# VH-VL binders against Isomaltosyltransferase (ctsY): the designs that were tried, part 5

Target 1, 124 residues: Isomaltosyltransferase (ctsY), of Sporosarcina globispora (Bacillus globisporus) (q8rqv0r968to1091)
Amino acid sequence: VEYEAEFGVQSGVSTNTNHAGYTGTGFVDGFETLGDNVAFDVSVKAAGTYTMKVRYSSGAGNGSRAIYVNNTKVTDLALPQTTSWDTWGTATFSVSLSTGLNTVKVSYDGTSSLGINFDNIAIV

## First folded at step 1 (VH-VL)

Design n03 (framework fv_nivolumab)
Fold by ESMFold2-Fast, scan of step 1:
Structure n03 (fold): chain C 124 residues (1-124), chain A 121 residues (1-121), chain B 107 residues (1-107)
Amino acid sequence: as target 1 above (124 residues)
Amino acid sequence: QVQLVESGGGVVQPGRSLRLDCKASGFTFSDYGMHWVRQAPGKGLEWVAVIWYDGSNEYYADSVKGRFTISRDNSKNTLFLQMNSLRAEDTAVYYCARDLEYSSGWYEDYWGQGTLVTVSS
Amino acid sequence: EIVLTQSPATLSLSPGERATLSCRASQSVSSYLAWYQQKPGQAPRLLIYDASNRATGIPARFSGSGSGTDFTLTISSLEPEDFAVYYCQQRSDWPLTFGQGTKVEIK
């Protein structure tokens, strides 16, 4: 299941459409201040390990974002440079989710590097 | 071969303005955030300001907020610091520095040699 | 703002000796701390970032450790070129702040 970044709960970020190739109605940028984030409500029927995919572009160099699940940091996800801001890549991480409602947050925290444009997450 | 060269320092009277330039070479300037850091004579380092790689955001130390403006021109590989309402306590060597790209984006990995600003009556 | 306190203010040591420098934060900075070296008349040089990662070109005798509020820079065996002032810096919160410095001087 795909969750569009522009439909997540946004804090300190903004939705834009000025680069081509996004899914849905836009993408999120403006990760500039410590704590800026997009949060998603993710419901699963069974607890277990899922694959989370983050779709992004990073035209300025190698970036990273912190991934939180239920307010606990689970990883600093590397977001390697893409060819341009109009070229979208996918970073993949294994994530443990609890039965029922989970909060998944993609955050610009003190370990995060460089600006990126964030399109969506997918949980499989 | 990263090179940063500051210019524009000098002697200025309190209450006046001065602009510092930092010319970058040896790397893709538009890929990096840039910092200004200062050091008063015989004192330690004080972080002054940062500007994001694309110029979309800036942050300042409280001591300079509202008086100093950081800006950049990516087409000219140049970083600027506009200093207004200068005070005696602004006397320092001013360094420009490149933001650390790969992990932090708020440490200074390469530094210029600095330019001295003296605020005196 | 987060205040970083470095100790001691001055270390007087001989070449070949081990140096240990402390940096303490007024609140937790997690691992978001760097160390810089500054020689007289020169710009600072990044040594360590994110508490323990050596910057490019930095000799193995330099190591960093710590997390939260208590951090250490260790120079395992001082070389003549290591006599300098060392600063810590945090990036956990705005504004970015430096410690006041520790001077490592020849005895």
Scores: ipSAE 0.000, ipTM 0.548, lowest interface PAE 13.5, mean pLDDT 85

Design n04 (framework fv_nivolumab)
Fold by ESMFold2-Fast, scan of step 1:
Structure n04 (fold): chain C 124 residues (1-124), chain A 123 residues (1-123), chain B 107 residues (1-107)
Amino acid sequence: as target 1 above (124 residues)
Amino acid sequence: QVQLVESGGGVVQPGRSLRLDCKASGFTFRSYGMHWVRQAPGKGLEWVAVISYDGSNKYYADSVKGRFTISRDNSKNTLFLQMNSLRAEDTAVYYCAKEGYTIYGVVTYFDYWGQGTLVTVSS
Amino acid sequence: EIVLTQSPATLSLSPGERATLSCRASQSVGSYLAWYQQKPGQAPRLLIYDASNRATGIPARFSGSGSGTDFTLTISSLEPEDFAVYYCQQYNNWPPTFGQGTKVEIK
């Protein structure tokens, strides 16, 4: 299931369309202040381990973003440089989810590095 | 107003070291990647190095890898370039340059430049 | 690395004339192309970003156009202060690269 970043709950970030190749209606950027984030409501019928995929572009170098599940930080996800801002990559991580509603947050929290453009997440 | 002021340039012999400083004001320094760009006398512009907003990522031109180190001190709004094992071909004006910013976020064009500081490597 | 080739190397014109400067990329850079002006003894100054957007304070006589591999900077009517060297720069691919420059000089 894919969740477009521009349809998540945005805090301190912006939706934009000035780079090609995004899915949906745009992508999210402007992660600049501690706590800037995009949050998603993710519902699953069975508790367990899922694969989370983050689609992003990083034309300036290797970046990272903090991933939170239900207000608990689970990782600093590496977002390796893509060839250009119009070239989108996918970073993957295994995430544990509770039965029912989970909040998944992609955040700039002081351990995160470099500007990136964030397109979507997928839970598999 | 945005201002970038370089210092530390001078004349040095080949094989020696020099440190350049760039003092920033007029913008939130900690929020932007910063670059060094150089220009040899009578020549064009050559990108040298970048450091991410938080100092965690650094990249260098192939011509300076292993010899130059970029760093920053966000508490002092200062960018540094430590230049080791200097060669005659490193002779250039060195510019501190700020990444561009649109309402859409940070991009790698240079919206503000310092005045430059001349580094001459000669024997 | 993306190679940017600027042409002509030197453009000799009189005040009031139109200047057309070209920048060609070795592969597509989308619209992620900037133009800078550099006067003797001075730092470069941003003129155009995203191929066609004028930077703050840049006069309307400067315009940029193009996408992909072919870009143009146009100065519709040269003023005395416009005689300078102009550089294009791409930021689509890492590392950022500059063209070799076009010198606009008085005839």
Scores: ipSAE 0.005, ipTM 0.553, lowest interface PAE 13.8, mean pLDDT 83

Design n05 (framework fv_nivolumab)
Fold by ESMFold2-Fast, scan of step 1:
Structure n05 (fold): chain C 124 residues (1-124), chain A 122 residues (1-122), chain B 107 residues (1-107)
Amino acid sequence: as target 1 above (124 residues)
Amino acid sequence: QVQLVESGGGVVQPGRSLRLDCKASGFTFSTYAMHWVRQAPGKGLEWVAVISYDGSNKYYADSVKGRFTISRDNSKNTLFLQMNSLRAEDTAVYYCARGPYYYGSGSYKDYWGQGTLVTVSS
Amino acid sequence: EIVLTQSPATLSLSPGERATLSCRASQSVRSYLAWYQQKPGQAPRLLIYDASNRATGIPARFSGSGSGTDFTLTISSLEPEDFAVYYCQQRSSWPLTFGQGTKVEIK
């Protein structure tokens, strides 16, 4: 299941369309202040370990974002440089989710690099 | 305030080496990619090199590839350019920049140092 | 590499006149083109990013337009401080490249 960043709950960030190759209607940029984030409501029928995929572009070098699940930080996810802002990559990691509604948040955490545009997450 | 201060420029003979330093202040240096851009006397701007925020990725202009090495020390907020096998055509003012044309964070401004002159002459 | 060609090389105008500067790319850069201003003895200053967006603090008299391979910087009414060299720059692909510059000088 894919969750488009532009349809998440945005705090301190903005939707943009000025780079090609995004899914949905755009992507999210503007992560520059500590705590800027996009939050998603993710529902699963069974508690367990899922693969979370983050689709992004990073034309200015390697990036990173903090991932929170239900208000607990689970990782600082590396988002290695893509060739250009129009070249989208995917970073993956394993995440534990509770039965029912989870809040998943992609955040600029002060230790995060500012160099990325965020397209979507997928839960598999 | 954001500040970038270059140093290490000077006069050097062809075939020799120089190292340029760029000291950053007023921002979290470790979160930004950094660039070197040069300008020969009376000529235009030429992009030289970039280094990622953590130093793991680097790109170079073809004119300097194999001779110049970009590096950084995030603990000292310092960017470096090691320039080997210098040629007369490397004579230029060298600028360090956060940018040029860097964005993706919603912050749409570049910062440049004032430059340091490197003269390669006989 | 993508080559950017600016024209004219020199533009001689008086204060109050409109300046129009062109930048052409050897292949499409979409909208990923910036304009910089440089005054003698100074570092470059970003004016326009992504073809048409004014950078922070840049006066409204500066505007950019174009897409693909053909771009224009317009200064609607020149002020004395606008006499400078202007460079276009693309970020569509590595390596980053600049145009050769257009000098806007007092007539």
Scores: ipSAE 0.007, ipTM 0.560, lowest interface PAE 10.6, mean pLDDT 84

Design n06 (framework fv_nivolumab)
Fold by ESMFold2-Fast, scan of step 1:
Structure n06 (fold): chain C 124 residues (1-124), chain A 122 residues (1-122), chain B 107 residues (1-107)
Amino acid sequence: as target 1 above (124 residues)
Amino acid sequence: QVQLVESGGGVVQPGRSLRLDCKASGFTFSSYGMHWVRQAPGKGLEWVAVIWHDGSNKYYADSVKGRFTISRDNSKNTLFLQMNSLRAEDTAVYYCARVKYYDSSGYHFDYWGQGTLVTVSS
Amino acid sequence: EIVLTQSPATLSLSPGERATLSCRASQSVSNYLAWYQQKPGQAPRLLIYDASNRATGIPARFSGSGSGTDFTLTISSLEPEDFAVYYCQQRYNWPLTFGQGTKVEIK
């Protein structure tokens, strides 16, 4: 299931459309202040390990974002440089989810890189 | 008290290599991103490289990309800059600097070492 | 890369006078601009981060303002120890860049 960043709960970030190649109606940027984030409500029928994919562009260098599940940090996800801001990449990792409603948050915190554009997450 | 101490500078011939060390004390080194910044004699500041807290992310200025390698050893509280294929224009005082996570304000260059001079000369 | 242009290059003033230093960015850096002080033979010292926040231990006479592309560092009343070179620096995007510096010198 795919969750568009622009439809997530946004804190301190903004929706933009000024680069080509995004899905949905836009992408999210402006991850600049500690605590800036996009949060998603993710419901699963069975507890277990799922694959989370993050679609992003990083035209200025190698980036990273902190990933939280149910308010617990699970990883600092590397987001390697893409060839331009109009070139989108996918970073993939394993995530453990509880039965029912989970909050998944992509956050700028004290270990995160500065400049990335965030398009969507997919839970598989 | 936070302290950063650079070492390894000296005089070197063009085309050769040097390694700079930056020894950290007074804070949890593994929780902070680290940078190298240089300053040619009588000139301004130029950012050189960054390494994240766990070594997972690195970025370089175009002027040094492919020649310099930043690394760290968190068990020794030490930051490194391996400088290969040195050129006269690499002559500078090299500073290590810390990026601090605190409050809701984001990363800052809050502490700098005193610098180590690298002179590339025949 | 984002270019930072500082003006004036040199500011000649007497102790007790107000200093106003400018930094202009080639594109918006939001409020992600820092100011550093450097004295001859010494490492830079952080004064202001995120445009207007004074770093720990920095005297109240130092203040920063601005957002977007136009930023100002103000020293309300110069002390003898304030005669130094001042650099602005952006952390909005990679690579990190510094301005060329403004030298505040004694008249």
Scores: ipSAE 0.005, ipTM 0.542, lowest interface PAE 13.1, mean pLDDT 84

Design n08 (framework fv_nivolumab)
Fold by ESMFold2-Fast, scan of step 1:
Structure n08 (fold): chain C 124 residues (1-124), chain A 122 residues (1-122), chain B 107 residues (1-107)
Amino acid sequence: as target 1 above (124 residues)
Amino acid sequence: QVQLVESGGGVVQPGRSLRLDCKASGFTFSSYGMHWVRQAPGKGLEWVAVIWYDGTNKYYADSVKGRFTISRDNSKNTLFLQMNSLRAEDTAVYYCATHYYGSGRYLYFDLWGQGTLVTVSS
Amino acid sequence: EIVLTQSPATLSLSPGERATLSCRASQSVDSYLAWYQQKPGQAPRLLIYDASNRATGIPARFSGSGSGTDFTLTISSLEPEDFAVYYCQQYSNWPYTFGQGTKVEIK
């Protein structure tokens, strides 16, 4: 299940369309101040471990994003440099979710945070 | 008034060190990445270094790696460039810059200081 | 590193004429390109960012176009205050790089 970043709850960031290859109606950028984030309401049928995939582009260098689940930080996810801002990569990690509604937040608060373009998350 | 002011430039001999300061005012300095850009007399602009808003990530041009160190003190709204092992080719006007009015992500430079001249000569 | 090549090196024109300045990148910078104006003894001034967006306070006669590797700055009708050196800059990849400049001088 994919959740488009532009349909998440945005704080300190903005939706843009100025690079090709995004899914949905755009992507989110403007991550530059500690705490800038996009939050999603993610619903699952059963509690357990899921694979979360973050689709992004990072043309300026190696970046990172802090991932929070239900208000608890679960990782600083590495977002390795992609070939260009029009080249989208996927960063993958394992996440524990409770049954029903979970809040997932992708936040600019890691020490290696860089301006990146954030397209979507997928839960599989 | 939103402003960047450089200081610390002067004439130094090759092999010596010099520190440049850039004082920010009128904006939330701790929220923005900061850059040093230089310009040799009669030449074009050369990007020198960047430091993230929180001081954790730094990148340098190959021409200055291992000799220059960028740092910042957010409590004093001040950016620094420590220049060691200076060479004649480091002679330039040094500007500090940021994207204060930009919507971006350390992208472009819409706020510049006035520049400070560093001359490395014997 | 990405090399930016500006052409021509010098453009000699009269007030009222159209100026067209080129910036070519050695590899794609997408739309992450800015243009700056610099007058003697002054710091650079941002004109255009994200290839085509005019910065706050910049007159409508300035426009930017292009994407990928080929970019153009156009001044539709030169005013006396527009005679200056113009630089392009990419912020697509580290290190950030500038072109070597185009000098727009009065004929």
Scores: ipSAE 0.005, ipTM 0.567, lowest interface PAE 11.1, mean pLDDT 84

Design n09 (framework fv_nivolumab)
Fold by ESMFold2-Fast, scan of step 1:
Structure n09 (fold): chain C 124 residues (1-124), chain A 124 residues (1-124), chain B 107 residues (1-107)
Amino acid sequence: as target 1 above (124 residues)
Amino acid sequence: QVQLVESGGGVVQPGRSLRLDCKASGFIFSSYGMHWVRQAPGKGLEWVAVISYDGSDKYYADSVKGRFTISRDNSKNTLFLQMNSLRAEDTAVYYCARDKWELLRYYYYGMDVWGQGTLVTVSS
Amino acid sequence: EIVLTQSPATLSLSPGERATLSCRASQSVSSYLAWYQQKPGQAPRLLIYDASNRATGIPARFSGSGSGTDFTLTISSLEPEDFAVYYCQQHSNWPLTFGQGTKVEIK
């Protein structure tokens, strides 16, 4: 299941459409200040390990974002450079989710690097 | 001209301290992670330490943890290695090297620019 | 710590011959592997990063391949200046580690 970044709960970031190739109605950029983030409500039928995919573009270099699940940091996810800001890549990692509602947050915090454009997350 | 120049090497007795400097020129020093790598006479390369472009993240080889400190002064384009509690096994040519990729904190991709090295001899 | 084992320790060849150098990791390093060339009295020179990407200015005769635990550096036709020691280095896990080196020498 895909969750569009522009439909997440945004803090300190902005929705934009000025680069082609996004899904939904846009993407999120403007990760400029410590604590800027996008949060999602993710519901699963069974507790277990899922693959989380982050769709992004990074035209200026290799970036990273902190991933939080239910307010606990679970990883600093690498977001390797894509060919351009109009070229979207996918970064994947394994995450443990609880049965029912989970909060997933993609955050620019003290361990993150570079500006990136954030399109969506997918839970597989 | 992209250049790294090490200084501060010399002969020291075991248990003493020594500081190595590495002066950068010809590139935006504050955009790159920096490494120290050493090579004992007639032996192979051994990675020693790395510091992120902004100085916030540091990592060390197990053999030097607790004894060596890597630091940088971006206003002076200078990388430092403070070496304490020196042992005979620390005898080596010490190279400073620039990480291949700029603006990274978590992922380092080899070392594309190297200094000529400075010899540190620890002997009683 | 991830241990990188290079083989052979010494490779004796003539100019014009193909050189194939092996690097094996004790654990998977994905594609996070670099290759360096070092001549006596000189600093190392980056040849390949991220397993297969040639560094700027490196001649096309140098190529890298592999992923996971098994990696190869190939020099398609040795030039006189290619006789040197070659090191692999992983940048997957802390601490970063180098292999022990392969010396490519004139037969």
Scores: ipSAE 0.000, ipTM 0.528, lowest interface PAE 16.5, mean pLDDT 84

Design n11 (framework fv_nivolumab)
Fold by ESMFold2-Fast, scan of step 1:
Structure n11 (fold): chain C 124 residues (1-124), chain A 126 residues (1-126), chain B 107 residues (1-107)
Amino acid sequence: as target 1 above (124 residues)
Amino acid sequence: QVQLVESGGGVVQPGRSLRLDCKASGFTFSNYGMHWVRQAPGKGLEWVAVIWYDGSKKYYADSVKGRFTISRDNSKNTLFLQMNSLRAEDTAVYYCARDSYHYDILTGYYPTFDYWGQGTLVTVSS
Amino acid sequence: EIVLTQSPATLSLSPGERATLSCRASQSVSSYLAWYQQKPGQAPRLLIYDASNRATGIPARFSGSGSGTDFTLTISSLEPEDFAVYYCQQYGNWPLTFGQGTKVEIK
């Protein structure tokens, strides 16, 4: 159900462990340039609408990230400030997935703002 | 054949307003983001503003925020820049430029300027 | 904002010589860097995007390289029409920014 960011396909970002409270073996940071992203292969048995949750920390302010599914932009997901870089919040959105393999990408692009630390994505 | 033609430049006094137009032809205008870029006489290039293909998003350089407004009319293939509260430092040739936006799932977003207009000169002087 | 610094300010060369132009970013722009050519009285022309990809119609003598903060534009053998000002531009972060330019002039 949960996909750790550090096990996704990383472009322009890096895995780190220098803040407490992450799941798995670390978290992803370094979202600094347009196109920096983490991509996940997500398989579902039935096509339909799913709730996706992004676990993140944002100690410096309110951020945002673009979400792409199968190369189509779905939303600019708001990532409200957490109380510190060691405090992790969850942001949710709804998305339609096709039966079988889907690619989900969390990306820093022209609508994205502020640095955030990305821990995982969950499908409900 | 892609063409961008700017108009509306001229001499204007400080504190006044001026509107620039950019007429596009030779491509589907509504599929492209558009930018304004300026160049002061004898100086380098400075990015001014962008507007998304559908008009939904806009960004501005800090030097023009609150004074300049970018807009577009896709039915007329025309990009606009409304310039208010003009200052001497706004004196420049203003270019409109087409965004070569492309998003690839592995390689990301690419906002470069693949086509430019000829430019229109704006002189702000007393 | 990301500051781009170009060097040298001026290159004085003869036709047939190799030109090497540098662009340095104040922070990483990954590969999101473009190069433009501007001749006197003309609008800029896109030469290179994604640090190393030639734009449509650009001669093979133009090549780009680099990533992160350090980028190079190379013209392998200058033609008379290549004497111009060259600008780098980053699109790794908003606002978009240009370098101050390198002038390639005839010796």
Scores: ipSAE 0.000, ipTM 0.514, lowest interface PAE 18.6, mean pLDDT 82

Design s01 (framework fv_sipavibart)
Fold by ESMFold2-Fast, scan of step 1:
Structure s01 (fold): chain C 124 residues (1-124), chain A 122 residues (1-122), chain B 109 residues (1-109)
Amino acid sequence: as target 1 above (124 residues)
Amino acid sequence: EVQLVESGGGLVQPGRSLRLSCAASGFTFDDYAIHWVRLAPGKGLEWVSSISWNSGSIGYADSVKGRFTISRDNAKNSLYLQMNSLRAEDTALYYCAKDRYYYGSGRLFDYWGQGTTVTVSS
Amino acid sequence: QSVVTQPPSASGSLGQSVTISCTGTSSDVGGYNYVSWYQQHPGKAPKLMIFEVSKRPSGVPDRFSGSKSGNTASLTVSGLQAEDEADYYCSSYAGSNYVFGGGTKLTVL
């Protein structure tokens, strides 16, 4: 299941459409200040380990974002450079989710690097 | 390779005007913010002005607000600094510098030109 | 306005390490991860040495490292060599403008 970044709960970021190849109605950029984030409500029928995929573009270099699940930091996710801002990549990691509603947050923390364009997350 | 070449400096009297130019090559000029930074003899580096890739965001140091105007011509790969009402304190070596990240988000000075000297004296 | 603070000079012997501090406020150095460091030799343009607090551009040796704690960023130069003698400047994004430190003249003894 895909969750579009532009439909998440946005704090300090903006929706934009000025690069080709995004899904949905746009993508999110403007991660500039510590604490800027996009939060999603993710519901699963069974507790367990899922693969979380983050679709992004990073034309300027290797970036990273902090990932939180239910207000606990899970990882600093590496977002390696893509060929251009119009070229989208996918970063994946394993995440543990509780049955029912989980809050997933992609955040620009003190450990995060670079501006990136954030398209969506997918839970598999 | 990235190259920035400043020109237009010279000796001028207080109250006069100068227009500096910066010619860019070796990168897609219209994708990057470009900055003016100066070095006064015996003083340190001082940021002067910045302009985003599309001229939609422009900033100036408080010391030059109202007197200097930054502009760019993306079709000509050129950056300009119009300096009016010049003061002795504007005497410096003026650099143009390219931002690192596309569309104005890098917040740093990745590549610098050789500079052009402005001397304001009577 | 006020400029971020660097010591005006620093020194170290060949092969030793030296650390240069850059102290600002929560509205610049402390508020953003956009601290960069520049090396300037006499008669030359500044050269980017560190960006985003701790990252190195291609071609900068790993004996140059950066860090930040609160409102203070630091540049550490290890294994000092004669060619490291130069002026070093820190810079930070400050929301709508950019600030530079006053510069530090590094002498290699």
Scores: ipSAE 0.000, ipTM 0.585, lowest interface PAE 12.9, mean pLDDT 86

Design s02 (framework fv_sipavibart)
Fold by ESMFold2-Fast, scan of step 1:
Structure s02 (fold): chain C 124 residues (1-124), chain A 121 residues (1-121), chain B 109 residues (1-109)
Amino acid sequence: as target 1 above (124 residues)
Amino acid sequence: EVQLVESGGGLVQPGRSLRLSCAASGFTFDDYGIHWVRLAPGKGLEWVSSISWNSGTIGYADSVKGRFTISRDNAKNSLYLQMNSLRAEDTALYYCAKGYSSSWYRYFDLWGQGTTVTVSS
Amino acid sequence: QSVVTQPPSASGSLGQSVTISCTGTSSDVGAYNYVSWYQQHPGKAPKLMIFEVTKRPSGVPDRFSGSKSGNTASLTVSGLQAEDEADYYCSSYAGSNVVFGGGTKLTVL
């Protein structure tokens, strides 16, 4: 299931449409200040390990973002450079989720690198 | 060619106003944040103002806040700086600079040649 | 005055290395990974040499490298060439603004 970044709960970031290739109605950028983030309500029918995919573009270089699940930091996810801001890549990692509602947050922390454009997350 | 060209500088008396322009070509102007940075004679580089791709995010240096206004016209590929209540310490070469991304507060990867503003009695 | 400090001058011999420091506080250089370095030759516009502390734009030779430790960022220019003689400025995000160092005039002996 895909969760569009523009429909997440945004803190310190903004929705934009000025680059081609996004899904839904836009993408999120403006990760500039420590703590800037997008949070999602993710519901699963069974607790377990899932694959989380982050769709992004990074025309400026290799980026990274901190990933939180239910208020606990899970990883600093590498977001390698894409060909351009109009070229979208996918970064993948394994995540543990609880039955029912989980909060997933993509955050710009002190360990994070670079501005990136954030399109969506997918839970598989 | 990918370039930024500043204009509008000149000699002006303290307390007066001046408007700078920056014309962009060779890239998609509305994909990027654009910035004003100045170089004062015998001093150094000083960030003046920034504007995001859609004008949704704007920032100013404390030294110019309340006196300068940044704006952009994406249909004309142009950036502007309205400078009011000019002071001697505003004397500088004013550069227009392109950010590395559409967001505000990024790096400056393309610079114009600059336009000179001299505030003197 | 700039809020971050650079030495006003630095020098090195052809083929050697020189390091230029950029010292801020825990609220700017120490707080964020947005440290950039610019090279400016007389009569020319500044050129981005390093961004995000360590990264180089296309066309910048790997003789230029950046690093950061605590509140101090550094630019190292190795294998010094005559054309490296220029003013170098560091820049950092500071929460609500962008700050530049005062600049360092690099002389190649």
Scores: ipSAE 0.006, ipTM 0.585, lowest interface PAE 10.2, mean pLDDT 85

